# VH-VL binders against Sulfurtransferase Alvin_2599 (rhd_2599): the designs that were tried, part 1

Every score and structure here is a prediction.

Target 1, 107 residues: Sulfurtransferase Alvin_2599 (rhd_2599), of Allochromatium vinosum (d3rpb9)
Amino acid sequence: MVNEIDSESLSQRLADTEDVLLVDIRTPAEIAQGMIPDALQLPMHLIPIRMSEIPKDRDVVIYCRSGARSYQACAYLMQQGYGRVLNLRGGIIAWARHGLPIVAPEG
Unless a header shows other numbers, all headers, positions and changes below count from the first letter of the chain; antibody chains aren't numbered by Kabat.
F, E and O stand for the ipSAE by ESMFold2-Fast, ESMFold2 and OpenDDE, each averaged over both directions (binder to target, target to binder). V2 = 0.75 x the mean of E and O + 0.25 x the DockQ between their complexes.
[cut] stands for letters that were removed.
The coordinates of atoms that the task and the answers printed are left out; those that the model quotes come from them. Centres of patches stay.

## First folded at step 4 (VH-VL; from a05 with light chain D49Y V89A V95Y)

Design a05c
Fold by OpenDDE, look of step 5:
Structure a05c (fold): chain C 107 residues (1-107), chain A 120 residues (1-120), chain B 106 residues (1-106)
Amino acid sequence: as target 1 above (107 residues)
Amino acid sequence: QVQLVQSGAEVKKPGESLKVSCKASGYTFTSYYMHWVRQAPGQGLEWMGIINPSGGSTSYAQKFQGRVTMTRDTSTSTVYMELSSLRSEDTAVYYCARDFYSSGWEGDYWGQGTLVTVSS
Amino acid sequence: SYVLTQPSSVSVAPGQTATISCGGHNIGSYNVHWYQQRPGQSPVLVIYYDSDRPSGIPERFSGSNSGNTATLTISGTQAMDEADYYCQAWDSSTYVFGGGTKLTVL
């Protein structure tokens, strides 16, 4: 089963300066509308070939629009030996609804 | 204009290997992932694998793992797909296809296809 | 293994709306792409990421994906739209294509 974290918990962990990597697996069009600060952009279909960019020795939170796609991505990574990946429950939608920061992607 | 030009048709025997080339032009070669997809006569599309822009990383379909090798040559802007231990069921048109993510709204581009026939 | 199911064939009269389904368990949790392949030609991406349309693809092509079904819709179908259409998705491990649908414009 995929481990999940909600927006409030994630925000708290980030505020506590925990070493958590955020991974945004959304489409370029989605990201253009806003992203969680400092997230690694890694489209879902490229995860199998780019997973080496995802560390195994730290917590990784993967997110998408609503949490559905990222859930599947987490499931795959778990099968690949990633034991510290978490799905952001509710995705960036939930994140935004909680009033948490969203930024424009770097140009 | 983006173009993917593949090598010509080949006839192989069972147990042999095939190596199809895909020469790219009209874009920054080292900026795009490349897929290989095949299609048996009268059948559907089958994904074989993907190679990253540098050629240093690949991901293959489980069906072909241990039998397929994808490489790329930056100096010639060419991607290669080698399939070993050929069987009659490997008879197919093989396509290279530029990944659509890197091209964004422009979509992807496909080679013209390479027919490989495997027969005794 | 993950399977995408398409109808083998769909027929539509010119000017009418064609609908091609792509079924898969919880397919709405994946990004679905659609390819058009005319006889003797290479496939062409017509929809990607469920509903995005590549440059050069007519606006009459649209896509949706939810639940267990992704759908390619072709409004105002034209003779030139007669082709095989394939859905494709990443199934959390590999790329999977549907079996393809032959669209006939009557």
Scores: ipSAE 0.600, ipTM 0.883, lowest interface PAE 1.0, mean pLDDT 93
Fold by ESMFold2, look of step 5:
Structure a05c (fold): chain C 107 residues (1-107), chain A 120 residues (1-120), chain B 106 residues (1-106)
Amino acid sequence: as target 1 above (107 residues)
Amino acid sequence: QVQLVQSGAEVKKPGESLKVSCKASGYTFTSYYMHWVRQAPGQGLEWMGIINPSGGSTSYAQKFQGRVTMTRDTSTSTVYMELSSLRSEDTAVYYCARDFYSSGWEGDYWGQGTLVTVSS
Amino acid sequence: SYVLTQPSSVSVAPGQTATISCGGHNIGSYNVHWYQQRPGQSPVLVIYYDSDRPSGIPERFSGSNSGNTATLTISGTQAMDEADYYCQAWDSSTYVFGGGTKLTVL
């Protein structure tokens, strides 16, 4: 079963300075329109070759636009032994609807 | 300017191994991932695997796990694909293809293909 | 194994719109890429990330992906578009190609 977290809970954990990694798996064109601050940019199609960049010993929140693609990514990563991945429920759309920060990509 | 030049055609016997090379030029070799894809005569495309030439990490299609090995030599900007325990079904054109993802974009690039024939 | 299903062939008259489907369970939850292969040539990417067009690909090529179906659309089809077309996606285990669709322009 894929573990999930909603935008409000994630925002609170970040405000409490908890050690959480964000991963944006969207396309470059989507990210160019805005992303969640400090997220690792890791396009979905490269997850099989880049998953070593995702720690197994920290909570990792994976997001896409609506949560559908990131749900599939979480399922795959769990099969690969990543027990601490969480899907951001509702994706960046839900994040934006809560008025939470969105920034331009830094590179 | 970007070129992927593959080694020449090969004829193999069942049970042997093949090793195809793909020499890259015209870009920073370690900045782009490389795929291997094959195509049997008259058939469609079949993905085999991907390599990160920066660190040499790989991910293989499940069908080829245990038979395929992908490596690279950064000093010659060359990737290699080895396929062991060949059988007649492995007769195909083998392509290397640069992944299209990067911080920049210029389209995809494919090698010219390498025909490997496995004859009993 | 995950299968991406394409029609074996599609025929269109010159100037008409061609549509090529790529069916897969929950394919809308993945990114789909499309390749063109002319006889005797290496494949060429014509659509990536569902709907993005590489530089040098005419605007008459477009793509969409939702639910269980991704679609490549070629408007104003020309004789030079006659080729095999393959969809590709990562299905949470491997990269998978569809079986290919031969587009003929009659």
Scores: ipSAE 0.571, ipTM 0.868, lowest interface PAE 2.2, mean pLDDT 91

## First folded at step 11 (VH-VL)

Design g1
Fold by ESMFold2, fold request of step 13:
Structure g1 (fold): chain C 107 residues (1-107), chain A 120 residues (1-120), chain B 106 residues (1-106)
Amino acid sequence: as target 1 above (107 residues)
Amino acid sequence: QVQLVQSGAEVKKPGESLKVSCKASGYTFTSYYMHWVRQAPGQGLEWMGIINPSGGSTYYAQKFQGRVTMTRDTSTSTVYMELSSLRSEDTAVYYCARDFYGSGSEGDYWGQGTLVTVSS
Amino acid sequence: SYVLTQPSSVSVAPGQTATISCGGHNIGSYYVHWYQQRPGQSPVLVIYYDSDRPSGIPERFSGSNSGNTATLTISGTQAMDEADYYCYAWDSSTYVFGGGTKLTVL
């Protein structure tokens, strides 16, 4: 019931400059090791109080390390009326495995 | 250097309201979320809600919806938790706790707790 | 409705390894944090984000989380480790504490 997108499809949509927001729900220590470019940093445990930062009028791809935690985050957000959220299948691990861009967080 | 200092113990009657203060020092007050947690005598910890001191936004546990209000005063670096329509089962130690997000490796910080006794 | 299940007590001899479990449906898909509470004191965070240790917490404290179980492990237990321990997580609707585990060092 959670919509998902794989790394190749997401990479293609970004290359085509589609209007997609990325959300990284990992820990600060994980993000310090690298993140997907331009992702909003929103730790999972703060989603309830910070969810208004996630737009409802754009496609939003939520990711974590492997896709498991972000799947749960997507399920929660869908129940809260976020109809355009997608889980990044395989998380940043799969993204990195495809050789896709990883950057340092904006300090 | 981080300190969370709470207001003193209170004795209340059923139907009254409690309001606990938590004064923060030693850090940038608006940079960290604040939780409220209570502990009934001899029992475990119970989460009540969270406030963002920067904008004053809040999120409450369902159990306390309609009875709890969390506010802050950025000029005094103080958060407040008010619980209305008190009952005997609201007797507890009430804690404020600074969230660990944004602290690097420091973890979190807790106030000393405020005992509120509700008795008839 | 999310319940974090902990044993009510765990007893270990000094120097032994203590393990404290925290059971929850699919808890491995959430971050679990652990608090120590000594009698009459405020809780202290000893593990957060499943396995990270705050500065000042001894290396003998470690954590893991997978499947339906998170575990706090205290190696080389000392008398000063005697306390109540709570697991804590956001469960997709609320923040919830486990019922607590009293660690006794005999």
Scores: ipSAE 0.749, ipTM 0.922, lowest interface PAE 1.3, mean pLDDT 93
Fold by OpenDDE, fold request of step 13:
Structure g1 (fold): chain C 107 residues (1-107), chain A 120 residues (1-120), chain B 106 residues (1-106)
Amino acid sequence: as target 1 above (107 residues)
Amino acid sequence: QVQLVQSGAEVKKPGESLKVSCKASGYTFTSYYMHWVRQAPGQGLEWMGIINPSGGSTYYAQKFQGRVTMTRDTSTSTVYMELSSLRSEDTAVYYCARDFYGSGSEGDYWGQGTLVTVSS
Amino acid sequence: SYVLTQPSSVSVAPGQTATISCGGHNIGSYYVHWYQQRPGQSPVLVIYYDSDRPSGIPERFSGSNSGNTATLTISGTQAMDEADYYCYAWDSSTYVFGGGTKLTVL
């Protein structure tokens, strides 16, 4: 079972400056439309070869558009020994619906 | 213009090893992941593995784990795929393919393929 | 082992719409890509990330992915579209190609 966190809870944790890494597994085109601030961009299909960039000693929240893809990503990472990964329930859609910050990507 | 030029066809015996090269040009070599895919005669595509831009990390299909090795030579902009303990079912056209990530809207690029025939 | 299932063949008349399915358990929770391969040629990416189209690929090519099925749609099919088409995805285990679909333009 994949652990999940909702938008409001995540927002609160970020506001409290809790050490949480955000990982955006969406496509470049999707990210170009807006992203959650300070998220690491890591496309889903490269997770197996880039997962060393994901720490195991801190909480990591992985998100996608609606939460479906990131759920599978979390499941995979858990199988790879990542016990502190969480799926953002509802994805960036839910995040935006709650009026939470979205920014243009750098570049 | 992006080009992936692979080494020529090879004929091998069972138990031997093959090593196919893929020379890249027309783009920043160290910016793209590279895949290897093969296709047996009259069959579909089969993914073999991926190597990261620096060559420091690889991820192989379980089927080939322990038998395949992918490497990169930055000085020559060449990616290599070695497959050991060859068997007749390894007869196939082997392709290198640049991953589309980082390419914007270009998509990916494939080599012309390298036929390797394994027979007694 | 995860399997992507495609029909072995699809036939369409010129100008008609061709639809090629790619079935996989919960495939809608992954990104699906599509490759076109003409006889004696290397594969060519025609759709990636479910529905994105590389530059140079005609607009008549489109893709969708939801539930257990990804779909490649070719509207206004032309003779030059006759080829083998493969779906492709990473499914939280490995990278997998479908079995391929031979598209015949009658």
Scores: ipSAE 0.929, ipTM 0.960, lowest interface PAE 0.5, mean pLDDT 96
Fold by OpenDDE, fold request of step 13:
Structure g1 (fold): chain C 107 residues (1-107), chain A 120 residues (1-120), chain B 106 residues (1-106)
Amino acid sequence: as target 1 above (107 residues)
Amino acid sequence: QVQLVQSGAEVKKPGESLKVSCKASGYTFTSYYMHWVRQAPGQGLEWMGIINPSGGSTYYAQKFQGRVTMTRDTSTSTVYMELSSLRSEDTAVYYCARDFYGSGSEGDYWGQGTLVTVSS
Amino acid sequence: SYVLTQPSSVSVAPGQTATISCGGHNIGSYYVHWYQQRPGQSPVLVIYYDSDRPSGIPERFSGSNSGNTATLTISGTQAMDEADYYCYAWDSSTYVFGGGTKLTVL
């Protein structure tokens, strides 16, 4: 099934400069309220036509508000041959709850 | 103002192909995805496919795979949808619709629709 | 194939609240959009991303999505709201419209 990673583990991996791509599948309105630094913005409904932007040779963590939507996104991508995708458990809500960095998106 | 103006109604025979055009204006043509949706008489909406802003990528509904082709011409700001091997069941109004992503609070825009009738 | 289930019809008196449901397994884990289509016209987006309202759409239109049901709510329904309404979503496989709901304003 879908592999997941929690906020603390993700934070640690990022701190260790591990090559992990973050993908934010939330809406523009949600992203405007704050995003995880350096995340690729890829709206959920465009995943089928934009998934080529997601590498297959590195770990990719997909996140949404609470982890529910990103879970489905991961499931789809796994079916498309993306074996290294992970769902951020708890989404950005959990990330924020742990006091981890959130930044305003660039216009 | 954003406008999507589609080509006129067509009458086709089974086995032929249709090609509907969607002329866009009033916005940056190369910034938005475009969908094609059809509606058979008295029926609901049916999604056909999507083409990205550059026209380099498409994603089609499985039902139409191998039979539909979506293209873009940036020089004329026109999106095309071609459907081959037409059947009577392909009789429908065909719509182009600009995706709402990137529009802020504007939403999406639809063409006026193109009726294509397939009859022997 | 994935199916979004809508009631075939909903009737409401002017000024009353109309509720149109869109059922789908775990639909709350996706974004649902709603289109209004008046007779002889092109569809118009009235709600997107579950609850966002495009500019120009009256505030009486609202949306929600959780669990297995997305809902379009029209408060203070007016005669002009009589139309077909379609829910729409990408479900991790394809884009799909609901069967549509005919809203009649009595």
Scores: ipSAE 0.929, ipTM 0.960, lowest interface PAE 0.5, mean pLDDT 96
Fold by ESMFold2, look of step 11:
Structure g1 (fold): chain C 107 residues (1-107), chain A 120 residues (1-120), chain B 106 residues (1-106)
Amino acid sequence: as target 1 above (107 residues)
Amino acid sequence: QVQLVQSGAEVKKPGESLKVSCKASGYTFTSYYMHWVRQAPGQGLEWMGIINPSGGSTYYAQKFQGRVTMTRDTSTSTVYMELSSLRSEDTAVYYCARDFYGSGSEGDYWGQGTLVTVSS
Amino acid sequence: SYVLTQPSSVSVAPGQTATISCGGHNIGSYYVHWYQQRPGQSPVLVIYYDSDRPSGIPERFSGSNSGNTATLTISGTQAMDEADYYCYAWDSSTYVFGGGTKLTVL
């Protein structure tokens, strides 16, 4: 079963300065229109070759537009031994709907 | 101009190995992943694997695990694909293809293909 | 996963719209890319990330992906569009091409 976290809970954990890594698996065009602050940009189709960049010893929240693609990414990573991945329920759409911060990508 | 230039056609016997080279030019070699794809005569495209030319890490299709090895030489901007224990079913055109995601010019680039014939 | 199902062939008259399907369980939760291969040539990417066009691909090429089906649409088809078309995706088990669709323009 894929573990999930909602936008409000994630926002609270970030406000509490918890050590959580965010991963944005969306396309460059989507990210150019805005992303969650400090997320690692890792396009979905490169997950198999780039998954070593995702730590196994921290909580990792993976997000996409609506949560559907990131749910599949989490399922794959759990199968590969990543026990601390969580899907952001509702993706960046839900995040934005709660009025939470969206920033331009750095670089 | 981005170019991927592959080594020439080969004729092999069953049980031998092949090694195809793919020389990249016109972009930063380590900024893009490289795929290998083959196409048997009259058939569709078949994905074989991907290499990160920066660190040399690889991910292979399950069908080719244990037979395929992908390497690179950053000093010559060249990737290699070696397929061992050849069978007649390995007769195909082998392509290198740059992944469309990277930090340089956007785009899809394929080598010209290398015909490998495995004659039984 | 493991198989992306395409029709073996599609025929259209010049100027008409061609649609090429790519079926896979829940493929709408992945990104689908499309390649054109003209006879005797290397493949060329015509759509990536479901619906984006690479530079140099005309607007008559479009793509969509939802549910269990991705679709490549070519409007105003021309004789030079006659080719094989492949969908391609990472589907959480492997990278896979569809079986290919031969587009004939008669």
Scores: ipSAE 0.751, ipTM 0.915, lowest interface PAE 1.3, mean pLDDT 92
Fold by ESMFold2, fold request of step 13:
Structure g1 (fold): chain C 107 residues (1-107), chain A 120 residues (1-120), chain B 106 residues (1-106)
Amino acid sequence: as target 1 above (107 residues)
Amino acid sequence: QVQLVQSGAEVKKPGESLKVSCKASGYTFTSYYMHWVRQAPGQGLEWMGIINPSGGSTYYAQKFQGRVTMTRDTSTSTVYMELSSLRSEDTAVYYCARDFYGSGSEGDYWGQGTLVTVSS
Amino acid sequence: SYVLTQPSSVSVAPGQTATISCGGHNIGSYYVHWYQQRPGQSPVLVIYYDSDRPSGIPERFSGSNSGNTATLTISGTQAMDEADYYCYAWDSSTYVFGGGTKLTVL
């Protein structure tokens, strides 16, 4: 059972200055068109070797375009002992639909 | 130009170990992940594992866990794959391959392959 | 942990379109990559991230991935396209290749 969070709830946590790490698992081409501010860029296919970059002692919200791939990523990470990962329901599409911030990736 | 040059063919006996080298040139060695893939004669491709040359972290296919070790030497830009306790079914061509992440539109790059024959 | 299924062979006439399938449960929720391997040679990436084409790969190569099936499409096939083709993906437990498809152009 993957834990999920919607865009409105995530935006509220960020507005309340909660310590939440965002992880963008999309491709470089997708990220070049815009990403959620301050997200760690971690492509899905490298999760197995890069998962040590994801903390186990903080809430971590993982997103992709629509939420489907990030749901699978969360399921995998939970099996690896990551109990505080959350899937962003509806991905960056839902985030953008709610008018929430989108930024250019850092070079 | 990006090149991956592997060590030469080997003949081994069951129970021995193999160690294949993969020397990288033409790019920043520590900026790209390296895979190892093997192919038994007349068969398909089989993924073995991946190494991050920066820091040396690894992730292995479960089938090879306990028998495979991947290492690197940043001073020579070389990745190594060692497979222990060899069996006849380990006869294969072994490839190193640079992951496509971080390469823009270039895709990936593969070594020429190293044939390892395990026979008694 | 699942198997990527490919047909063992596909035959097409020169100039026709070849379609090679790669089946997996919910494979559309993962990224699929495609390799070409000619006899005695190392594999060459022809499609990655489902549908992206590396530079130097002809436009006649294209890919798609949705539901339970990823597909490599080669339009206007040429004799030089005869090769083995493998799909490849991370399946939420390991990286896996499909069994390979031999493309014959007759």
Scores: ipSAE 0.755, ipTM 0.923, lowest interface PAE 1.2, mean pLDDT 93

Design g1
Fold by OpenDDE, look of step 11:
Structure g1 (fold): chain C 107 residues (1-107), chain A 120 residues (1-120), chain B 106 residues (1-106)
Amino acid sequence: as target 1 above (107 residues)
Amino acid sequence: QVQLVQSGAEVKKPGESLKVSCKASGYTFTSYYMHWVRQAPGQGLEWMGIINPSGGSTYYAQKFQGRVTMTRDTSTSTVYMELSSLRSEDTAVYYCARDFYGSGSEGDYWGQGTLVTVSS
Amino acid sequence: SYVLTQPSSVSVAPGQTATISCGGHNIGSYYVHWYQQRPGQSPVLVIYYDSDRPSGIPERFSGSNSGNTATLTISGTQAMDEADYYCYAWDSSTYVFGGGTKLTVL
């Protein structure tokens, strides 16, 4: 079973300066429309070959548009020995609905 | 213009190895992932593996693990796919394909394919 | 192993709409891509990330993905659209192609 975190809880953790890595698995086009600040951009289909960029010793929150794809990504990573990954419930849609910050990507 | 030019057709015996090359041009070679896909005669497409831009990481289909090796040479902008312990079932056209990630709206690009025939 | 199921063939008259399905368990939770392959040619990406269209691909090509089915739609089908079409996806373990669909334009 994949662990999940909601937008409000995530926002609170980030505000408390908790060491959490955010991973955005959405498409470049989606990301261009806005992303959660400081999120690592890692396309879903490249997760197997870029897993080394995801730490195992810290909490990692993976998110997509609505939470469905990131849920599958979390499930995969759990099978690969990642015990501290969490799915952002509701994805960036829920994040935005809660009025939480979204920024344009750099570069 | 982006081009992927693959090595020529090969004829192999069972138990031998094949090594197909894919020379890339027209783009930043070290910025894109490369896939290898094969297609047996009259059959569908079959994904073999992916190699990252630096060549330092690969991910292979389970079917080919232990038998396939993908590498890349930055100095020549060439990606290689080696398949060992060949069988008749390995007869196929082998394609290199640049991943569409990083390409924006360009999509992906495929080599012209390399026919490898494995026959005793 | 994860399997993407496509109809073996689809026929359509010129100007009509062709629909090619790609079935897979919970496929809507993955991104699906579509390739066109004409005889003796390399595959060409016509749809990626479910519904995005590469530059140079006609607007008559569109894609959708939800639930257990991804769909490639070709409106106003033309003779040049006759080809094999493959759906393609990463399923959280490996990359998988559908079996392919032969589209015939009558």
Scores: ipSAE 0.882, ipTM 0.948, lowest interface PAE 0.6, mean pLDDT 95

